# Ledger of designs, part 27: VHH binders against o26223

Target 1, 191 residues: o26223
Amino acid sequence: MKLLWTSQHIKVTVHIDGKVSKMDVLEAIKTRRSIRKYQDREVPEELIDKILDAAMCGPSAVDERPWHFIVVRNREMLEKIPEVHPYGAMVKDAPVAIIVCCDSSLEKIPGFWVQDCSIASQNILLAAHSLGLGAVWTGVYPLEDRVEGIRRLFSIPEHVIPFSVIPLGYPAENPGTRDLFDPDRIHLEKW

## First folded at step 1 (VHH)

Design v25 (framework vhh_vobarilizumab_d1)
Fold by ESMFold2-Fast, scan of step 1:
Structure v25 (fold): chain B 191 residues (1-191), chain A 117 residues (1-117)
Amino acid sequence: as target 1 above (191 residues)
Amino acid sequence: EVQLVESGGGLVQPGGSLRLSCAASGFTFSDYDMAWYRQAPGKGRELVAGITSGGDTSYADSVKGRFTISRDNAKNTLYLQMNSLRPEDTAVYYCAAGYDELTYDYWGQGTLVTVSS
C-alpha cells in the first residue's frame, strides 16, 4: 500500500506544484519551535519517511553515518518513556516518536558520533517543521540513567547508544517567533 | 510575549538561606516542565533542580538535601528554597521553562546569589 500511496502523492504534487505553501530554509530555521502539545491525529508514514530521509542527509565525520532510528507508534510504549526520561512527559501524548541511535560498530573516528547524531536530530526537527508538524528534542545521551532506561525499554543492543527521543505530531500549540540575533557575539577578525 | 522574571537573589553568609522566585507569563505554566540553572563566574551553565509538569523533582548531587524546588500553578510561580548555602553556590541563577538545556524554550535574565562573609 505504501507504493500506491507514494504514486498518488507524486501525481498530486505534479498537478499542484507552485500552489502548495512552501517554507524556505531560513524561514524554517528561524520559525522552528519546540512543540510539546499534539493533536489527536495520525502522522502518515510517508511524512515519517521524508523526515528520516532528511535526517540521513546531514554531514558525518569521515562519512561514518552511524545513525539508526526507532519509530515508535505503540501507545503503551510511548506511555512508558516518562518512567525512564523525566522530561519526556509529553511523549505519552504524541502520536509518534523517533529515537535517534548510534551504532558504535559503524564509528570510524572516536567521539564524532555525538556530532553526527546531533545533526540528524536537528534535521528531524527542521524537516518536521517544514512538513507542518511539531517536534521536540528530549535529551538522552550523555545522561547515563536515561541511556540505560531507553536501552532496556526498547531492547536496544549494547553496541547501540540511544541519543535522543523526538516526539512529533500535528501541533496543538503555536508559540511565537524568537528574535535571537545578538551582534555582540560576532567578533570581526579578533576578540 | 513569554517572560520569566527571577527574584530573591542577594548576598548571604555561609550557612544562610535564600528563596528564589520565578514569575512566569505568556504561556500555560502548568503544562511546562520548569528548572533552575546556575552559572558561576568562569564556569558553564549547570542544572540545579527540575520539576516536571506532573510534579516530579530532581536535583544535582551538589545540592541534594539542601535545596528544594516547588511550583504554584495557580500563581504561575516557580520557587527554589536554598538552605545551608556554601561559597561554591555563588552564581547567577536562571529560571527555565523546559527541563533540560537541550529542550529549553524560555529563559529568564537571572538573579545573582553571592555567598560570602
Scores: ipSAE 0.000, ipTM 0.286, lowest interface PAE 11.3, mean pLDDT 83

Design v26 (framework vhh_vobarilizumab_d1)
Fold by ESMFold2-Fast, scan of step 1:
Structure v26 (fold): chain B 191 residues (1-191), chain A 118 residues (1-118)
Amino acid sequence: as target 1 above (191 residues)
Amino acid sequence: EVQLVESGGGLVQPGGSLRLSCAASGFTFSDYDMAWYRQAPGKGRELVAGITSGGDTSYADSVKGRFTISRDNAKNTLYLQMNSLRPEDTAVYYCARDSPYEYLSDYWGQGTLVTVSS
């Protein structure tokens, strides 16, 4: 038996202030969607601080926690991101973006910084969603041109690797929920 | 792997008492501060009580005078004695290793349900 995939559009606009959320963890995971359209409304610094706190709470290999974050609110800088990131066109319309970076000097076990920064990026998406914001993960690493473009644009040192660019804001779209459960991908006792 | 296993939850009448236990393994229990948290339906996790490695205790105002946190280092066990229970104490209770290095996600038990109802 296979659950039907759905891309159904939900026409309901959800307005949740960042002060209160009754969304449990499973609801947050299952209802989070990539949001690429944002209201022309500033995101309070307090909410960004909460999101970054959540980002740093992820598990990290050998507790290396190699992540650093750049918070970009400057409109001219946001407008330059699409020049070095072809799938980042929506960033120019976002009120803020977070760039997730790895400081390689903090790495204690080779190669696991990718998992660490992936975890931090997902925590940003989930935290934003739980606070009534929308966000999308746009990939930077391992695409060499994007890595170097973002590094130059934000004066990132050579030992620091930009991993993802995550624009966020109050959502101006509701793409609906997805039913992605596929029992054919679950194997009991063996492949 | 740090493992914390809570037990002792159940149904109790208002004004009653209940004792929770937390069996700890995977670390040197006597070296760490420990804490009890709780989460009621629709609410966030709330710190209930803490105990340092040296035995100093602290309590949330809502439970002060009614709950007692204690530890047995020889048995690697944390306790919460709950007296004069109220319906508002109904929650899942969690044992946690209260690390001075916060933001580590592996220091919670699975929880034990306490229901205070007549």
Scores: ipSAE 0.000, ipTM 0.080, lowest interface PAE 20.9, mean pLDDT 83

Design v27 (framework vhh_vobarilizumab_d1)
Fold by ESMFold2-Fast, scan of step 1:
Structure v27 (fold): chain B 191 residues (1-191), chain A 119 residues (1-119)
Amino acid sequence: as target 1 above (191 residues)
Amino acid sequence: EVQLVESGGGLVQPGGSLRLSCAASGFTFRSYAMAWYRQAPGKGRELVAGITSGGSTSYADSVKGRFTISRDNAKNTLYLQMNSLRPEDTAVYYCAKYYKGSYLPFDYWGQGTLVTVSS
């Protein structure tokens, strides 16, 4: 027997190919999938602004909020990302990518920027999904060659660390949803 | 993969000098800012000196004018020349990757090298 939970605590309006729908928070979390195939269709700046607003609303250690974002739409630059990121081949086909960065000068507690930028990255994925877009998190940190490659490609200063590259666009695939609930990973009171 | 190996520590008299070395491997050394940190007995770690990939240097007030940080990118080696040593310089010295604006390294540390300044 499976345990299923549904909540409508928060509702989000999504525009999908001219249609308007409402998606609650739990539905957004459960139905978000990594999307690696994109339509040849521009993503409006207004949607990018909403996604970045959501990214900056994440919790951060001692409210340090060390994140910075690079928005890449230039086709030549997108085509160069796979040269420094072996698993970033899909980026060249995306209409836009967001590079999530940590400005180490804003870090108040050493090391927690990783959690902060992970939270920002996940919020980008969820916000994109809620707005009818598809996205995928491609890892940069802690893989040193990728960190250095992305830094050089986008002229990122020494005190700023590229954390993730997130291509996004209107989805050209539908991988369906997954049922990942595993009660064996839940321990009551003790291990 | 990333490895930092410090050497050159030892016992030295007050007013003496030591040169510390840090051999780096497993990353493109020339492309990263590097730093020396130290941890004195019973105290937390502190930044001593930093050097950017471009060669710009910075120093803690306590060591400014006495210590010199330098790098040899051809040898993947970081150095700390320590002159006019004082008992309060006694610490384990660590090299680390350093990002400008961070008061602690965000990634790798070496094992450290002990510097004791005492008669």
Scores: ipSAE 0.000, ipTM 0.098, lowest interface PAE 19.8, mean pLDDT 82

Design v28 (framework vhh_vobarilizumab_d1)
Fold by ESMFold2-Fast, scan of step 1:
Structure v28 (fold): chain B 191 residues (1-191), chain A 118 residues (1-118)
Amino acid sequence: as target 1 above (191 residues)
Amino acid sequence: EVQLVESGGGLVQPGGSLRLSCAASGFTFRSYAMAWYRQAPGKGRELVAGITSGGSTSYADSVKGRFTISRDNAKNTLYLQMNSLRPEDTAVYYCARKYSYGTYLDYWGQGTLVTVSS
């Protein structure tokens, strides 16, 4: 049985032809929420392709573009992720997950691959939201046990570093938007 | 280096059966959805059957009930069991690795010819 959405302030429309209505960039940023409950419905791979295209469009330090992505749809593999990631329990219930990785051989400036992979991860979350999907960023790097667990589970070579695991699907929950604006964090002309 | 090698094609009489195999190498086979496509003379390629990494299957209306797609992850092999074959099933059959339901890189085998005689 699929869960029903309750009416909330957030409005996202998915058309019957598989297309999604457009939302403004600011609306997408402000209404995106972490989604951990998914409908029992496969995500069309064409939407995954759009999300991955968006992931690779972020700025990258000295244009090093070190990211690689693993798309996981295999139910048995998704069910094993919580064994190596203690806060990844929701991944086993998602129809698909994207693992964002850094190929360290592509790194041109030390340490900036973390920022590159963070930008890619955020673009995945925003693109998923804009396409009517829900997703959540579960952290892998810099926690060594999670890094090695995910590496071994997905046969990731030693020069490649798993950064985040992002389960996604059609949302089965609708958390309300947050008002996060805090003027105390804005300083004019000086600290 | 992704490689897909089809086998099992041949000449068969109407009503007969064939089993196609696809040996996969160069990637983690168990993690990918796989499919069988076919191309008959003078026609475009059409999807015959698909199987997800989790084992869920889908079939074209023209083959539903006659063909069965399956996989053996321990052997990195995809199969297509073809029963009650008809002359219109005559085609080159291709194994494909699906990283997208609508998008493929050059991860297809050479194909295997199936001829169903009158």
Scores: ipSAE 0.000, ipTM 0.100, lowest interface PAE 19.0, mean pLDDT 83

Design v29 (framework vhh_vobarilizumab_d1)
Fold by ESMFold2-Fast, scan of step 1:
Structure v29 (fold): chain B 191 residues (1-191), chain A 118 residues (1-118)
Amino acid sequence: as target 1 above (191 residues)
Amino acid sequence: EVQLVESGGGLVQPGGSLRLSCAASGFTFRSYAMAWYRQAPGKGRELVAGITSGGSTSYADSVKGRFTISRDNAKNTLYLQMNSLRPEDTAVYYCAARYTSKYSYDYWGQGTLVTVSS
């Protein structure tokens, strides 16, 4: 019963914001999908700037904010990414990609940089979606061949770790929405 | 399955020597920076010695000149040669491996006990 009330309450909350004409936060989270097909259309620099601003607004362990970003628009460089990332074939067809990196010299507490860079990556996906773009997170860390391949390709120094490659562009596909709410994964008071 | 298995610990007299080994499996050992940590009863875990994938070594001031870290990439094995052992070296010694972060270790062994006493 308590789980059913939680679900109903979430839906009511979404309807309360119905006077807002643009995508709200809950709508952005619930309708974001991985997009792997892009229009042959440039993404304005101003939109990339907004996305990166949002990426840096994520929480980080002990406020370490270890993230750095590489913005790749060069077609030749984008075409080389699939050579070092077997599941990154769609990157060569994207107008731009963002590489999320950790500067280990900024790390204040061991191991939390993975969570920090995951938060930054998710914020990129949500911000892109809210701006009418499509994006997908392609994993780099912790796969050692991908980490070293991306490092060499983009001249990333030893103390910096490439975490994810996120191609983005105007979407050329619409996979539709998913219903992912599973009340069996929610436990009240105890396991 | 990733494994780091330490061996070579034991009881030794002050002034004695001991060689620890760490057998690594389940990852590309040669690409990882390796380290020895230790933890004495009632104390925190401390870095003893480190070795990069390229072979550069570093040591805690307390062990510098007495301990030598080395690696054999063909055998996937890390070593710690401990000379001129002191009672304060008594601790559980842990093997650790890291690939990406210089502050975080990805893999840890279960440890081997070194006791330095008469």
Scores: ipSAE 0.000, ipTM 0.097, lowest interface PAE 19.5, mean pLDDT 84

Design v3 (framework vhh_vobarilizumab_d1)
Fold by ESMFold2-Fast, scan of step 1:
Structure v3 (fold): chain B 191 residues (1-191), chain A 119 residues (1-119)
Amino acid sequence: as target 1 above (191 residues)
Amino acid sequence: EVQLVESGGGLVQPGGSLRLSCAASGSIFSINAMAWYRQAPGKGRELVAGITSGGSTSYADSVKGRFTISRDNAKNTLYLQMNSLRPEDTAVYYCARELGYSYGFFDYWGQGTLVTVSS
């Protein structure tokens, strides 16, 4: 009887495939890769909202926060992006893309909007990665033909500058890891 | 106007070596990241190796330890040293000038140079 009672307290732990693991900040930074192949899966609106919240949390010069974002889910519109951005072919395969823009009317310090929009773009990439998505930064500014092509395609006003197009989705590729640490680029006290 | 001209491809036996060169015309080579891509028959294009203007390198796992990318900014030339070649390295190899902040976003593309590893 005592042995039967003891067996009643046996607990087994099951291992579940697809375990959700949290990524710390350093892990996210070090393991983020450009992803250009996506699953045919919808990205929930809640995840896009979280990504855009993270984008807007970046530091900006004199807190000017000049960024605006266009969220593109319409497949017809996504299919037109490569026509004005020849090396953005992967955008056609993405379920969604975010266009990062600068509203020049919000600029307080000339030229710093480029840094501001770069910060917002990087935050989008890191936030997407932390949420289990893949993304890639495709450059628009400072390439005049791409800036004007994207402007016309999305009816972007003259005072707004499209900066980057970031397609994103659940990854359908797993590129290898990179070791990029170079101590020769670190100088102590002086050059 | 900008031209990238690849050379150095050919037929080699498994275990052999080849050095590919890419000659760039124009004044923008030294400020751009450069990369080598390859495309095997019936396959998509893949990044083989990349190098930033400052000399930081990146390699595909399939070639890591065997291939070395380098650049000579004074000569506007990109190189790919290919050692311990395997039949699966058989492909047309392309030089690319990178425009974005990540590899795979390029503005110019050469005709390529064919590498055939035969056994």
Scores: ipSAE 0.000, ipTM 0.111, lowest interface PAE 16.6, mean pLDDT 81

Design v30 (framework vhh_vobarilizumab_d1)
Fold by ESMFold2-Fast, scan of step 1:
Structure v30 (fold): chain B 191 residues (1-191), chain A 119 residues (1-119)
Amino acid sequence: as target 1 above (191 residues)
Amino acid sequence: EVQLVESGGGLVQPGGSLRLSCAASGFTFRSYAMAWYRQAPGKGRELVAGITSGGSTSYADSVKGRFTISRDNAKNTLYLQMNSLRPEDTAVYYCATRGYKYGYYFDYWGQGTLVTVSS
């Protein structure tokens, strides 16, 4: 007999290159929305591991990969985030949040860590969406009060900079589609 | 750190029953799929039974209808109820979980519990 391991939360709808997937890359990019309302439902650790794997696959300046991640599931800690982040009220209602950080000791080119951590944050949002979860990027850097508040709350060392807080969970809202293509922003050959 | 501790093994006569337990700690037990494997002397490890976080179960043909896997998420405990035991069920039984991290599946194993089926 053959026994198969499977994630209880993965449902397959499309076959791509011999693998079954819920959506292609372009569909994921176009349909991802900020989700701020979550079901009272736990997110499996396997899905968080897949999201973090995807986050670390982003490009970085001179391959410095300065990102570190804090995974927060503790309800008391999640409830304290809005105290130091005014626009993070939804975090207290999420089953889990990921804090994206830059370890400055890994920085090879000064300043590019912001782009690196932005890429990691977006990959978290896209990976979460592809796995049937909802998430939202709440900004920390460059707002000094939020940076220091998050640093103190999670015992983050001085050489590490918290960049974003991303709550995620199974969506309890379904925002409509957005048509954002604007040809007036495309210039051929010259401005 | 992930820790899996099996118990309940022992000597039993053919046709008898045993219930194995696996106490899990160091991870969010209810979010992970769990499995029982066994290894008889001189043989490789074989998958016996699996259970998803949602409770769906699967069994090796050799044990289907005789063994039942179950979980108690409140107690972070995995069980294997073994009925109609046969001498060929004699093996060390291992509790395992499979996770996914950084593009790879990884398995955590307990230390094992010995089940001997003989007269």
Scores: ipSAE 0.000, ipTM 0.111, lowest interface PAE 19.1, mean pLDDT 84

Design v31 (framework vhh_vobarilizumab_d1)
Fold by ESMFold2-Fast, scan of step 1:
Structure v31 (fold): chain B 191 residues (1-191), chain A 118 residues (1-118)
Amino acid sequence: as target 1 above (191 residues)
Amino acid sequence: EVQLVESGGGLVQPGGSLRLSCAASGFTFRSYAMAWYRQAPGKGRELVAGITSGGSTSYADSVKGRFTISRDNAKNTLYLQMNSLRPEDTAVYYCAKSPRYYGSYDSWGQGTLVTVSS
């Protein structure tokens, strides 16, 4: 007996109060790509505010919500990030970056802040994509040299841990979408 | 640290002209929108003129046609050319980075006094 695994690709246009939204949640998840090339165009403050609102709506362990965010628009500061983050070269070309941080004083369960800040980071990427922007997650934690480099550069207190640096802007590249569904990774009832 | 240093203010008679300059440092000037604000004695600050990173300009109705905002990105300098000055233009003029949604990021200069009087 053989089971055939298939996935249907669903593209949905959602109507909200008589108005049309072109990208629903599933479409946003499936079509989001890491974007490292940005147009020379400012990102409105209203869009950054919507992105941060979405970031804070993520679930967290025992509702600890340990995240804090630094919004960086200063070009000289953005240009210094590659000096402390070797895989952050694209940040210097972005109009804005968000640094996701954990305030350890808000942590209720040891170690779960990593998952919490990962959730916030992913929500930033999805929200940016849904708003027509491109973004990429550049890792800071758990690399000690990057953590301390970013801390020093942005005057981050000792009890706060920089987790990720996410540059974003209007995309200047379109890598296309990926079909990543793998039925061999799905097990019924047992491994 | 972001620094903005205004200059060019002074005493001028009604109908006269002045050119204000703002020397910017501590940030990549060309990438930010800039503005001129003013504050008259006993009054709040008001936006006089703004200029985007791309050079688009906006003006308060009270100064349209009389004032011209411009920028020199090579010199990291913002300018305000003030023509046909009136006594009501008397104020301290401040160079600012454009108002931000994040009110915690406020960057204002020390100001330069403009007095329009005989």
Scores: ipSAE 0.000, ipTM 0.090, lowest interface PAE 18.6, mean pLDDT 83

Design v32 (framework vhh_vobarilizumab_d1)
Fold by ESMFold2-Fast, scan of step 1:
Structure v32 (fold): chain B 191 residues (1-191), chain A 119 residues (1-119)
Amino acid sequence: as target 1 above (191 residues)
Amino acid sequence: EVQLVESGGGLVQPGGSLRLSCAASGFTFRSYAMAWYRQAPGKGRELVAGITSGGSTSYADSVKGRFTISRDNAKNTLYLQMNSLRPEDTAVYYCAAHRYGKTYEYDYWGQGTLVTVSS
């Protein structure tokens, strides 16, 4: 099918936490790629703070904001993540990782915490990209073995659910452009 | 009363197909994440496939491309379509449901259905 609307590329200077980035929002969304290879460089705490600020700005069901974040920089701890997360091998090579968690005691409406934490995870990926970093989403919930492995490794309380592990750093790879637009997935007025 | 009842297991020859079903009752099925686990003789339980309340799926590497998990929220039923079955797929298959909020472990488990892949 033919696209009935034209996508617009709006160039705007992104203003983040008192500083500016020359990345259009649509450009950031369309050019963000999963990055699994990182330079041997420390990520400044200021950038992590900006990323987490962006994560907490996501919408949540009835404004429950159930997310908590663990910032992991300790090399020994990062090297243990692949032991409990089969698809987390790249984490051992990252300078830092963020574990997105749900504090179930903050949940106001059953089940929506998954969506809340997904939104926070995506904001982390986009914010990292806008700041010149690379990151990748790795899933923890709903896979029980991964949830328990991560919980044990980071001493996470029973009422807190680890949702995702996001390693990040300065990119050491440059993946090509992806064309993911599929007009057959768009239905006008009805199926 | 909460129940998860598996069906569709049986004896099948290598290369064959089976469709497992899990009939759920006593809870709001559409709001739960669902999964299939299996336990082979003398081994622990392992995750085979998962599906979120929103329909996102995940698979163990050993079954990726051969098994398909799906759900029918109108019928409160979880499915596992198993194609190109191998002797190493022989196991008891369990349906599991995870309620959001208070607990992180799967809240409900079925009794299991035996799948035997053999000539």
Scores: ipSAE 0.000, ipTM 0.082, lowest interface PAE 21.3, mean pLDDT 83

Design v33 (framework vhh_vobarilizumab_d1)
Fold by ESMFold2-Fast, scan of step 1:
Structure v33 (fold): chain B 191 residues (1-191), chain A 119 residues (1-119)
Amino acid sequence: as target 1 above (191 residues)
Amino acid sequence: EVQLVESGGGLVQPGGSLRLSCAASGFTFRSYAMAWYRQAPGKGRELVAGITSGGSTSYADSVKGRFTISRDNAKNTLYLQMNSLRPEDTAVYYCARLYKSGYSPFDPWGQGTLVTVSS
């Protein structure tokens, strides 16, 4: 949820910076939007730590928790991501990005790491939103060229699979919320 | 760590002018939106004027056309030029750093500067 202070002709958006959120869980889920434009402002390390703590709290198949995270703040490295991820152009303008990875040595059930890392990625998006930040999930896995490109850029070992790149920052855009509830997609008792 | 020090208040006659200053330290001033709030006796706080890091300004209807907010990033200073002052402008004026993720400021206000408009 965004709050605006407006005069008749000018609006000022003020963002919450810190650890306390005024959004309840349902509001956070329903109002989170992909944010691809960021203010030229640093995200404090404390907020990144809170986001990563939330990311690791997701359910995981047989509690394998195969996720590892790379936090990227270096401008030169952020600028190289679009070279290997064609739809990640916004990453170069973000103050920070998180790369969600799977350590395959931690995998207990084949294939479930994809679901595990999807859950971690979504938790990053929700946690960022609840802290007043904007983020977007840019896909890496299962596109082989992106997986290997990201691996090379960040010296990721072969037993670790980069799954997603999530740029984060204070939002410089305010898309409206979506009303996506469709009762025709709910079936009672049987299809 | 974060310090905001307001100055420039005083007693002034109706129709007079004052320039308020806010000296900021302990944070990267140029990166934050800044605002002036006021609180009259027995009233809640009122947002008077805001300025973004990029210099875009906003004003409460009660002061629009009379007050001008500005910033000097080289001096880490926020200003409020107050013209055509009215008795109803009497209040303690506070400088505030604004986070850009919501309306409510989460930084402590400065100590304030008292503006009294009376004859």
Scores: ipSAE 0.000, ipTM 0.098, lowest interface PAE 19.5, mean pLDDT 82

Design v34 (framework vhh_vobarilizumab_d1)
Fold by ESMFold2-Fast, scan of step 1:
Structure v34 (fold): chain B 191 residues (1-191), chain A 118 residues (1-118)
Amino acid sequence: as target 1 above (191 residues)
Amino acid sequence: EVQLVESGGGLVQPGGSLRLSCAASGFTFRSYAMAWYRQAPGKGRELVAGITSGGSTSYADSVKGRFTISRDNAKNTLYLQMNSLRPEDTAVYYCAAKTYRYSGFDYWGQGTLVTVSS
């Protein structure tokens, strides 16, 4: 079978029958797990760039695309996150974290920015997983104490709302896959 | 950058009227709640009137029936029509925007002085 294309840093092998030899989309969705333990290994900037590109490819309400991202690699700053996020202890051990934010000046319809930033956050998790990284979504919004704590820590302007903190790195744990399919939650034609 | 610029303040006699305007820029004005606050000499800021993105209005008891808040989304402008003015309405009036649903009003203009005096 022939290679259709390769990139210098991310290899994708597509055979003449169209099959991808790396993880396909359904496999990525089904095997992605929250990863909270990371190797002592740097994540290349090029992978972060690919993850952020994927984050911005999500749909948004009336195409408002209200997301902004803060990339945090500074160890001192990562170590301060657990002080304002009680369930963010793993962030201090990650080589990098992405803070997903909403710029409210870009919002065209009230309230849909939450869905927009949720989509961006999930795309970060899936893209990281597809690139061999592990990540976890730690919730910031709608918990006011966490929102204001993260805002103060990273000098985020008042018109920008921190939504999630996503630490990521090469995984140092391998939780098994889960079978989450529940046919009792599927209703045909009516409830 | 969010900017709110108030105008229309001045000296007026008791029983007179003034219309304040607030020109907004740097955010999607139509999507956000707006308000007028005032601060009298020696007192804290108080909410005078509020208007939601959908046009629902609210008023402080002290101004209800005398003041009318309105918005023009096409012009990105907030208004406060003040009728039957009293000496106790003397204050600096501030335009404010709420950019986050669960926060208070996040952005403020520089204010415009209203003096009600004979």
Scores: ipSAE 0.000, ipTM 0.086, lowest interface PAE 20.8, mean pLDDT 84

